# VH-VL binders against q8vl04: the designs that were tried, part 34

Target 1, 152 residues: q8vl04
Amino acid sequence: MKKQERQRYIKRLLSSNEIERQEDFVKLLRAEDIDVTQATISRDIKDMQLVKVPSATGGYHYSMPVQKQMDTEKKLKRTLKDAYVSYATQDKFVLIKVLPGNGPALATLIEAMHYDEIFGTLGDDAHVLIICKSLAMTLELQQKIQRLLSDH
Below, E stands for the ipSAE of ESMFold2; O stands for the ipSAE of OpenDDE; V2 stands for 0.75 times the mean of E and O plus 0.25 times the DockQ between their complexes.

## First folded at step 20 (VH-VL; framework fv_gimsilumab)

Design o4 (at its last look DockQ between E and O 0.48; V2 from the best seeds 0.66)
Fold by OpenDDE, look of step 20:
Structure o4 (fold): chain C 152 residues (1-152), chain A 122 residues (1-122), chain B 107 residues (1-107)
Amino acid sequence: as target 1 above (152 residues)
Amino acid sequence: EVQLVESGGGLVQPGGSLRLSCAASGFTFSSYWMHWLRQVPGKGPVWVSRINSGGKSTYYADSVEGRFTISRDNANNTLFLQMNSLRADDTALYFCARDSSPGEGSYYFDYWGQGTPVTVSS
Amino acid sequence: EIVLTQSPVTLSVSPGERVTLSCRASRHVNSYLAWYQQKLGQGPRLLIYGASTLATDIPARFSGSGSETEFTLTISSLQSEDFAVYYCQQYQYWPLTFGQGTKLEIK
């Protein structure tokens, strides 16, 4: 499994579970037939900059870094607005055309958002190709893109 | 037979709140994305909100984002729409609709209810 | 947003006649188009999806054709129960949009 895909799963797990330990991530992912080691999860946690926050019942659980995520979104919005040319969709594919030189950066930012709608992302000099998980997800990703573009 | 029955509509003043319900039967409710749409007389339907099968993911039209909340009770086969801060332009017949694609959604709708009317007026 | 223009707005027809309804999209929507029938006092009923696929339990007299921007709903032989408003809907681009409908009325 690709790192980005795994990290999207981690994000999804965080949204639906209060996960206290790294071992819990491993167990949950393996339950979904995702083979992963604690070392890998540790790297993902660092890469994703997960933070521990207090639980209502006591103790701590992992959470997405709110401020960092907000900063990433702001950067994504800015980059997209500055570089955006057009986008089109076909089936599960979203193709974003950008000004030359901006494709890789935009793709990186999109990946950093860990959108649940996305299966994978590729970027070249002037394009970002996003593969969504379903037709419905394609539509919903469009909504996200449009909101980013319109300061919703 | 698939059935969707909306309820909870009525007359409300601007700024008021309503909670719509949709009772589903005749299918595995928990397997389908569910939607709310609304329709002004003489016009085509307008999509309002969707909720995925498990109830963990929701989406809203821009016009209702922040004001409406969609939810579901799979144990009781019921879909809800909490409508707050209602405005005159929210006046419409509100429909509950089933997404045609089990599990993943497609955003075309194979079954609709009869609708429940919502009127927002002073 | 994608604007779906349906024509005609109203069509007066008699039972037994062949009926053709048009739906034009302002942008290519491939085959992501659905047709609905709505009778007075009822919710819409899905007739066609994917531009040409007949929905479950829909009579064979209904058929859909077209792609990209031009779509057609055909009723081969109009029945008395077919007098209603018909809507097209695209689900290619956000936001979802419906046409304004074509009303079939009795001549």
Scores: ipSAE 0.824, ipTM 0.937, lowest interface PAE 0.5, mean pLDDT 94
Fold by ESMFold2, look of step 20:
Structure o4 (fold): chain C 152 residues (1-152), chain A 122 residues (1-122), chain B 107 residues (1-107)
Amino acid sequence: as target 1 above (152 residues)
Amino acid sequence: EVQLVESGGGLVQPGGSLRLSCAASGFTFSSYWMHWLRQVPGKGPVWVSRINSGGKSTYYADSVEGRFTISRDNANNTLFLQMNSLRADDTALYFCARDSSPGEGSYYFDYWGQGTPVTVSS
Amino acid sequence: EIVLTQSPVTLSVSPGERVTLSCRASRHVNSYLAWYQQKLGQGPRLLIYGASTLATDIPARFSGSGSETEFTLTISSLQSEDFAVYYCQQYQYWPLTFGQGTKLEIK
């Protein structure tokens, strides 16, 4: 089977399944009458640059790079929806106040977004401190935050 | 002396398009972020868009994003604003402005042009 | 969105007078506040940035003060060329906002 055709099937499987292990690709392809080795799947994962992203049930599953960003953004929006209180800025700092217990989860999700505006992020129990690269980027990060909060 | 001269404004129908230009002189254009702002007579200016010095990074006000495109030609010291899907509430005097901080942005503006009027009406 | 409230809306004054203009922010903007002068048919001219720093080539009769939510622009001895509209602008919170302006008119 041609590489492009096989990789199209792999992409379709990713859109319909949360696949955690390489051997699960082999099983699912075999169920569609595609006989493939695990070595071939490993090469396809590398060639397609598949990434592992957090699953809703814990653990990780394979995703296309674009899907990984979308999954993280959905979690970030939900965490903000559930826990956000307010934010303020000073100099290069943005301080987000959240309901107690939510700071570390929010900080982790913000780091996973890899925003260009951000130098670093720290969370405590009820706050996330974001340190931006410049004063202008502090303003521009605020637009991103406001858009995440307004998604409804 | 630093000079900024806007052009390309005019009368258009709703849904129409215009392209604004801003000719810059008297400074190293490629070292500065550039902005567009607009102003309705009797009111304060409203920020519209910015482009960084290299032209690779752009930001827009929520009211114009998806409809307006800022660009620059550093070889010819010219800033542009492509305005599509124009609405009546886009009617204003449009200014180009230099960001005051060379190399990075400050979001306050030390030099502005004279403005070019845009009217969106039938 | 940060509302900047300027007062008075219009001020009628004579040359030589000392003039103070007010700008109040609806939220703390630290010192990230600029002042502009705008004459008819012209773009704004930057006067002050950082609440109190005089911009390049601006006459020393202009000065700014204040921080956080309350700011003033002072013209120590009003000149005939100073009759214009004055705007404040904050650049700490997105989106950027300007005040509605104070018009200085000749009495």
Scores: ipSAE 0.607, ipTM 0.852, lowest interface PAE 1.3, mean pLDDT 90
ESMFold2 (binder alone), look of step 20: mean pLDDT 94; pTM 0.960

Design o5 (at its last look DockQ between E and O 0.03; V2 from the best seeds 0.00; counts 0 for: pae O 6.8 > 2, placed apart)
Fold by ESMFold2, look of step 20:
Structure o5 (fold): chain C 152 residues (1-152), chain A 122 residues (1-122), chain B 107 residues (1-107)
Amino acid sequence: as target 1 above (152 residues)
Amino acid sequence: EVQLVESGGGLVQPGGSLRLSCAASGFTFSSYWMHWLRQVPGKGPVWVSRINSDGKSTYYADSVEGRFTISRDNANNTLFLQMNSLRADDTALYFCARDSSPGEGSYYFDYWGQGTPVTVSS
Amino acid sequence: EIVLTQSPVTLSVSPGERVTLSCRASRSVNSYLAWYQQKLGQGPRLLIYGASTLATDIPARFSGSGSETEFTLTISSLQSEDFAVYYCQQYQYWPLTFGQGTKLEIK
């Protein structure tokens, strides 16, 4: 299997599982009909720069590097500060209004944050439409937006 | 019959800690999001925190973020709120509440406990 | 933050009367509004959600109406057990907010 395709599956596994050991990646990939050696997984972990973070249940699990998320968050805060006008919400939707020309940049940054609350994001010239996974997650996404606007 | 019973409130000094408990019965506890709210007498309730069904996702009001920790023990049908670095303005009656939508949150609350009082004063 | 303003703050009424309680939102909350009843020494009891949907085991004398910014709770024939404080709550915008309450007292 191609390296990039395999690494996409590894990201998917991380989003749905708390994985503590390298052999657990092998087991879970085999369940997806992907047969791979532990040596290959070890190289993927290094290439993807996966880190171990504390689990809520004790112990550690693999996660994507937090440093990339911090850099993206800084860009997102700056873009919102420079271009944000307002937002409104209805049902599972959050509609952010921005100064013209800024919608695509904001939509790209929001996608790069990989917020669990978000099903999908569309941008046009002056708006970003965020579709959330549930009504509750639509409320919770608003807290994230408000914190980004408040220089947290 | 759905029942929620809070305990663990009391009098503490500013900077102190308390751990609140909520015993749940009469429903499948592990299927519901659970919340903490608080209320100063004569005022409406104020939302404090929520935890999802399996306990892996938590959210907090800005006023308590970093000081309070919500948790749950699904095996013993118990919800907890660890309250650290308490301030005078944390003084309130604390309620646990069940989110009305099983498996998915709604942020309106069909069952509440009787409340446990927390007083933070010198 | 969304301010919910309830009126009246206190209402003195007799059993058997029809009463209407008001909740006004500072911004449209569509229909994401709940009503609660709270008696002294007890936790709130959910009456209405979605502005107009009656919660489980709530007597039919309670009804809710309204949308966007103007909401009402109506008790069609007040019973002695209905004297309490009533709160509205919106769940459209973060943070969640409750109104200040309407106290329904026996005349």
Scores: ipSAE 0.597, ipTM 0.849, lowest interface PAE 1.4, mean pLDDT 90
Fold by OpenDDE, look of step 20:
Structure o5 (fold): chain C 152 residues (1-152), chain A 122 residues (1-122), chain B 107 residues (1-107)
Amino acid sequence: as target 1 above (152 residues)
Amino acid sequence: EVQLVESGGGLVQPGGSLRLSCAASGFTFSSYWMHWLRQVPGKGPVWVSRINSDGKSTYYADSVEGRFTISRDNANNTLFLQMNSLRADDTALYFCARDSSPGEGSYYFDYWGQGTPVTVSS
Amino acid sequence: EIVLTQSPVTLSVSPGERVTLSCRASRSVNSYLAWYQQKLGQGPRLLIYGASTLATDIPARFSGSGSETEFTLTISSLQSEDFAVYYCQQYQYWPLTFGQGTKLEIK
């Protein structure tokens, strides 16, 4: 299984379970016929920047960096609302035009969102160029952009 | 065990309508994008439609756009395809398939049903 | 759209033989290629994704290779249950497309 696919499963598990230990991830994934080691999970946890948060029972459980992600998303939305001019798509490329001075900041925020659709992002003074992993995924990213612009 | 079971196929006249269903089991249905594909005997599968996990985003092949509607009932683990204004060239075996990635799209399919036949003929 | 051409159209083989199936793309699809097996009266079964990654519960005798425009599915030693039609599918570009298939039949 590819790392990204596995991490999507991990994300899903986190949304529906309070997972306290790395071993619990291994067990849950194996229950879905995903063979994984604790070492692999450890790497994924670091890569995904999972955090431990207090549980109602007094212990801790793993969670996505929700606050940070939420803050980043809020900032992204605000930046888009303030600076957005237009966007266009061509094959795997998404070109966003923004008011001068806002390109680099917007590019940084988009990168911080860690969208799976994105291969890379570049920003100049008034543009952000997003390179998607595939043409098919460009459709998904386009939809995400639309949602951000519409406050959804 | 993951299972997808299509139903609702049959014989219909041109201009008619059918509603296909796909009953899903053995996995968290609401976490996966679902697709419809169709296949004419002796030919390869053709992608028809997809719906995202939350049911808010739908996509269609050009050949069925405006005529077909994909939907899902996550509470009952069921995928639907409403087919209106059917034409002879819609005749095929229709499959529901699961996108391989939970919560996102990978655009390849790790599980397929057995298919339900649709025949459009006068 | 991307056209996937599979060859041969039909291949007559005997159990135990090494089998090589080809899939050619009209333009580069990088490694965004999947292989499926379809037996008579059944839906397709995923064999390979990402050009070379073996899907879950697929026998090790199946392997995929290639990138860009040329892809190969190999069965190291054909088993009796492997007689079926095999399809390649690209997911680099929209719309998603499949090859016309290669039929493996018993010699």
Scores: ipSAE 0.019, ipTM 0.600, lowest interface PAE 6.8, mean pLDDT 91
ESMFold2 (binder alone), look of step 20: mean pLDDT 95; pTM 0.963

## First folded at step 21 (VH-VL; framework fv_gimsilumab)

Design aa1 (at its last look DockQ between E and O 0.58; V2 from the best seeds 0.67)
Fold by OpenDDE, look of step 21:
Order: structure tokens, then C-alpha cells, then sequence
Structure aa1 (fold): chain C 152 residues (1-152), chain A 122 residues (1-122), chain B 107 residues (1-107)
């Protein structure tokens, strides 16, 4: 499995579970037929800058870095709003047209959001191509895009 | 036979709350995305919310985001819609509907309930 | 949002007649178009998805055609149980949208 895909999965697991230990990530991923080592998970945790936060019942669990995520989202929103020209969809594909020079940066920001809807992204000078995991996910990604564009 | 039966509708004042339920039968409930839609008499349906098969992912229409919460109990084959801070424009017949595509969702709906009426009025 | 305009708004027909309902999209929705039947006091029933694919347990007298912006639902020979309101729905672009409906009533 690719790192980015694995990290999106980790993010999803965090959204659905209170995960206390690195070993728990490994177990959960293996339960999904994803072969991964604790060393890999450790690297992902560092790369994703996961933080431990107190649990309601005591102890700690892993969480996404809220502030960083918020900052990334703010930057994404600003970049998108400043550079946006149009977008279109077909099947699992979302094509965003942006002002020249903005494609790569926008693609990077989108990737950094680790949206569960996205299989992958590519950016050239004036475009971002997003490949979604399903037609339904394409629609849901549209909702995210529209909300970003509308200050929702 | 696939069946969806909504309940919990009624009259409520603005700012009030309601909890809708949808009892599902005749299919593997836990395998399907489920949706809530609503319909004003004489108009077409409007999508409100969806929940994935496991209940870990939810989406909402902009008009209800932050006010409504969709959830499900797969052990009891039941879908819920918690509606808070209700407004007059939430008045409608509310339907639960099964997404036609097991597992991944597709946002067209192959089975609908009969609907439960929600009236928000002072 | 994509506006789906259905025509006619109301159609008075007799059993046995061929019926053609139109759904026009304000923008191309490719083939991501569904048709529903809704009888009085009931929830909608899926008839067609993907513009032309007949849903499970739907009589063969129903058929869908079209793509992009123009879609048609056809009932080859109208039966007494077919008097209802018919809606089209697109699922290509967010937000999801339905047409305003076409009511088939008995002449």
C-alpha cells in the first residue's frame, strides 16, 4: 500500500476509533488485510504529526493535530478561493481549473487534508485532477469543494 | 421484501427537537448506506443526510448541517435522525431511503419508506 | 445547482396509451439520471437508474433514454396502477436535485 493511501486510512481509523497504542493501528490495519509493521506506523505517526490527547475515561489516545489541520484547511480555502476558475466531474474524476501557477500548490494542500474520498491527486500548472474512490465520493468531495469556496 | 418504516414525526415549535426512526427489514441493513430525504407536498424530494454502512461516516445538506445528526443501530436495523433547532422550513414529509449500491453508495435510492410528517410551527 | 425541468407538469391519459415524460437538465449530467414513481400516500419507487437501466422488479413497459441534458421516461402501455407522480433525479453534481415532477392522471 502506498504511504498516502495508508495515511488516509489511518486518519479514517482515528475518526472511528479511540486508538491508544501504535500496536492498535497495526491490528486494525491488518484486520483490513493491510500488512503493516509497527515501524511503518511509527513513521506515519511522526509524518502525520499525530498527538496523544486525554481520553474521557482516562489514559490517552491518538488524534490528528487539530491546529495544524485547521491551518492547512485555512490555507487550502484561501488558495482555492484565490486561484479557482472552475471544476468539472466525470465518474470518479474531479478536474479543478485554476489560475496558472497554482495547480501544484493546490494539489499539495488537497493531499495534505487526507480526505477519505480521494484515491489520488495530480496537479499541473493550471489544473488539479482528483481521483475519487467512488461516484458517491465524487459527490461528497464536491460538497467539500463547494463549502470551501462559499465560506461555509 | 425490503421494508422501511419511518416514525417519530409530529408537531414541534421552532427551536424544538425531534428524533426520527426508520425500521428496516428484508435486507442486510448493515451492508447499505442509508439516507434521509424530505419532501414538501407538491414538490420533489430533497436530500438531507446520509450515513455509511458502518455508521462511521456521515454527510449533511448545508441547510441542516450542525442541527441534524444521522445515526444507525445495525444490531436493531434502525436508522435515526436527530433534529435539533428546528425551523419552519424544516417542515416536510421525511423519508428514509436505502442507497442502491451496497457498500459504496451511489446517491440514487432503490427503496423508500412511506414517510413521517414533521411540522414546525409556532 | 443542476435544475431539472420536467414536462409536462400534468398529463391526462387513458389506460393503454403510450406515455412519454421529459426531463431536461440545466447542465449535462451524463447518464447519472434516475426516475422515480410516487403514488399518493407512498414513498417514491425507483424505476430507472443510469438514464436507461430498469430497476429490479419494475415492469418492462417502463424504459428510460437520453443523456447529457435531455432524458425521457416512456411507458409503452399505461396501466391503471401507473397513475402517479414521476420524478427525475440527477446524481452527477452536488447538490443532488430532483425535478418538480410530472403527474399522470386519468383522462
Amino acid sequence: as target 1 above (152 residues)
Amino acid sequence: EVQLVESGGGLVQPGGSLRLSCAASGFTFSSYWMHWLRQVPGKGPVWVSRINSGGSSTYYADSVEGRFTISRDNANNTLFLQMNSLRADDTALYFCARDSSPGEGSYYFDYWGQGTPVTVSS
Amino acid sequence: EIVLTQSPVTLSVSPGERVTLSCRASRSVNSYLAWYQQKLGQGPRLLIYGASTLATDIPARFSGSGSETEFTLTISSLQSEDFAVYYCQQYQYWPLTFGQGTKLEIK
Scores: ipSAE 0.773, ipTM 0.911, lowest interface PAE 0.6, mean pLDDT 94
Fold by ESMFold2, look of step 21:
Structure aa1 (fold): chain C 152 residues (1-152), chain A 122 residues (1-122), chain B 107 residues (1-107)
Amino acid sequence: as target 1 above (152 residues)
Amino acid sequence: EVQLVESGGGLVQPGGSLRLSCAASGFTFSSYWMHWLRQVPGKGPVWVSRINSGGSSTYYADSVEGRFTISRDNANNTLFLQMNSLRADDTALYFCARDSSPGEGSYYFDYWGQGTPVTVSS
Amino acid sequence: EIVLTQSPVTLSVSPGERVTLSCRASRSVNSYLAWYQQKLGQGPRLLIYGASTLATDIPARFSGSGSETEFTLTISSLQSEDFAVYYCQQYQYWPLTFGQGTKLEIK
């Protein structure tokens, strides 16, 4: 199995489980018919820069690093600052217009933020169409967009 | 009859704190999003904050985010607004309001209280 | 943010008259517009939502019309209890905004 594909499974395990030990990754992956060694998992943990964070129950578990989340937001702000033209909304839709060539990058960055308001995002060369889960969430997503566009 | 009654307003120095309460009756409180709005005399209302039916999700106007906290007690049909780090431009009559759409939000408000005044003055 | 401009600012009228109040939006808000009535010492009362839909328990003499940027509230035969301040509110664009109000007072 390819490294990138294996690491996607590890991310999925983190989203569904609190994993304290490296051998638990091996066990959970094996249950999904993915046979890897603990040495491979140890390298993946280092490569993905996973961190241990406190659990509510008093132990520690693996998690994705907070710095990667901030880096995504910085990229999103920069992309909007450089390429944003306008947005409009109707019903559950938000349509962002960007300078040509920037739609796919913006759509990817928006998806990487994992906003709860969003059902789905589609980009073409000069547009990003965001489909929201409800009318109220469409309003609330606008607040997030406006904050990303501000220099403050 | 749907009824909303605010309390807890008063006079406070800049930097001070107040906690507003809103007592709800005449409807299933736990089924509705609830909002706070405020109004300076002679002007239209300004939206402040909302909380969803279960209390798990909150939103705030940019001018109050980080300073105000909305919460609710569904067992006692009560909405709250904790206001910290108050500033002169927070001076207004504060209303609680019911979102018109049960189960989800609409951001228009079918029932409002009579308001509780908040004055922030040095 | 969306500016809602109401006109007239003040209107002096007598009971029984037909009254028309205007609300203009600085950008199209489609039909996401509500109207409220507010009497002194009270909170607003929802009259109309969706530009033209009458709210629960509101008398049929109230009606709303318009779309996009131009909206109208009409009171077909003014009653003595209708003297108040009236506000429009849009809920399509963040942040939510209200108009400055139209005061309806007895001639």
Scores: ipSAE 0.620, ipTM 0.849, lowest interface PAE 1.2, mean pLDDT 90
ESMFold2 (binder alone), look of step 21: mean pLDDT 95; pTM 0.963

Design aa2 (at its last look DockQ between E and O 0.69; V2 from the best seeds 0.65)
Fold by OpenDDE, look of step 21:
Structure aa2 (fold): chain C 152 residues (1-152), chain A 122 residues (1-122), chain B 107 residues (1-107)
Amino acid sequence: as target 1 above (152 residues)
Amino acid sequence: EVQLVESGGGLVQPGGSLRLSCAASGFTFSSYWMHWLRQVPGKGPVWVSRINSGGKSTYYADSVEGRFTISRDNANNTLFLQMNSLRADDTALYFCARDSSPGEGSYYFDYWGQGTPVTVSS
Amino acid sequence: EIVLTQSPVTLSVSPGERVTLSCRASRSVSSYLAWYQQKLGQGPRLLIYGASTLATDIPARFSGSGSETEFTLTISSLQSEDFAVYYCQQYQYWPLTFGQGTKLEIK
């Protein structure tokens, strides 16, 4: 499995579980037929800058870095709003047209958000192509994009 | 036979709360995304919220985001919609509906309940 | 949002007649269009999805056609149980939208 895909999966696991230990990530991923080592997970945790936060029942669990995520989202929102021209969809594909020079940066920011809807992204000078996991996910990504554009 | 039966509707004052339920039968409930839609008499339906099969992913219409909470109990084949901070414009017949695509979701709906009426009025 | 305009608003017809209902989208929705039937006091019933695919257990007298912005639901021979309101719905673009409906009533 590719690192980016694995990390998106990790993010999804975090949103759905209170994960206390690195070993728990490994177990959860293996349960999904994803072969991964604790060493790999350790690297992902560092790369993703996961933090341990107190649990309501005591102890700690892993969480996304809230501030960093917020900062990334703010930057994404700003970049998108400043550069946005239009978007269209076809099946699982979302094509965002942006002002020239803004495609790569926007694609990078979108990728950094680790949206569960997205299978992959590609950016050129004036476009970002997003491949969603399903038609339903395409619609949901549209909602997300629209909210970013509308200051919601 | 697939059946969806909504309940919990009624009259409530603005700012009030209601909890809708949808009892599902005749299919593997836990395999399907479920939705809530609402309809004002004489108008077309309006999508409100969805929940995925496992109940861990939810989406909401902008008009209800932050006020409504969709959830499900797969063990009891029941879908819920917790509605808080209700407004007059929330008045409608509320339907639960099954997403047509097992597991994946498609946002067209192959089975609907009969609806439960919600009236928000002072 | 995508506006779906259905026509006619009301259609008075007799059993046995061929019925054609129109749904026009304000912009292309490809083939991501569904048709529903809703009888009085009931929830909608899915008739067609993907513009032209007949849903499960729907009589063959129902058919859908069209793409992009123009769509048609056809009932080849209207039955007494077909008097209802019919809605189109697009699921190409967010937000999801339904048409205002066409009411089939008995002449």
Scores: ipSAE 0.686, ipTM 0.879, lowest interface PAE 0.7, mean pLDDT 93
Fold by ESMFold2, look of step 21:
Structure aa2 (fold): chain C 152 residues (1-152), chain A 122 residues (1-122), chain B 107 residues (1-107)
Amino acid sequence: as target 1 above (152 residues)
Amino acid sequence: EVQLVESGGGLVQPGGSLRLSCAASGFTFSSYWMHWLRQVPGKGPVWVSRINSGGKSTYYADSVEGRFTISRDNANNTLFLQMNSLRADDTALYFCARDSSPGEGSYYFDYWGQGTPVTVSS
Amino acid sequence: EIVLTQSPVTLSVSPGERVTLSCRASRSVSSYLAWYQQKLGQGPRLLIYGASTLATDIPARFSGSGSETEFTLTISSLQSEDFAVYYCQQYQYWPLTFGQGTKLEIK
């Protein structure tokens, strides 16, 4: 697995799990048939600048740096403010309509958020198609989109 | 026989807190998403919150986000709703409900409890 | 958000009658619509999901039909235990919404 692809998966694991120990990363990745060494994970943690933050249960868990995530979210909100037209959903799909020329930029920003609900994202000139992992996650992704739109 | 029994409702002042409980029996509690809904007399139910089967993923209605916390104890088959910073418009009958789709959510609800009343008034 | 409008608001009927209740959505919800029955002092009971699929252990006299924006719940021969309030609920769009209810009363 390529370093960038592995680190993207690590970001998705962090969004869906509270991971306290490096060996827990290894266990979760092996459960998905991704065999990595703890040395590789340690290097990834350093390269990604992961931080430990308090857990609700009284310990600490790994998280992405707050500043980088906030910067991407600010760009996403601004892009939506400038270009958003509407969205519709069907089955596992969410289709966002945007002003012409803005589809690829929006798709890239949504991908950079690494939402756990999303299987994949494609943009054409005036649309972004989001494919979700389940019907329930399609519904829940809508809440995230609506919150991004309401903060403009 | 699937049973859900809510408790912990009552009278509180605005700004106060309550913790609701829902005792589950007759099914494998740890296999299902669980929800809280509420209902004002004469109106349809309003969805409040859900928790996945393992208890690590939660979602909330915008009106309660940041004030309510859903949790579960799978060892004791119990669902909880911690309600803080209560307001008059939180006054309702509160239901726990089982998501119809085991293992993943469907957002329609095959079993509901009888409800526990919550009144927020000066 | 999706508004579900049920009609009639109240329906007075006698046992044995065929009853049809309507639910109209403000936007297409495809077939992601459920029907519930609620009696006084009880939680709702799931009758129908997916617009037309009968829930477990629901009597065959209940049926659902429709898609997109227009849905109906039919009770083919009303029984005395069927007097209650009926709600529709959509699960296509966030947030989830329920209709205002139709009260089925004894004539």
Scores: ipSAE 0.594, ipTM 0.851, lowest interface PAE 1.4, mean pLDDT 90
ESMFold2 (binder alone), look of step 21: mean pLDDT 95; pTM 0.962

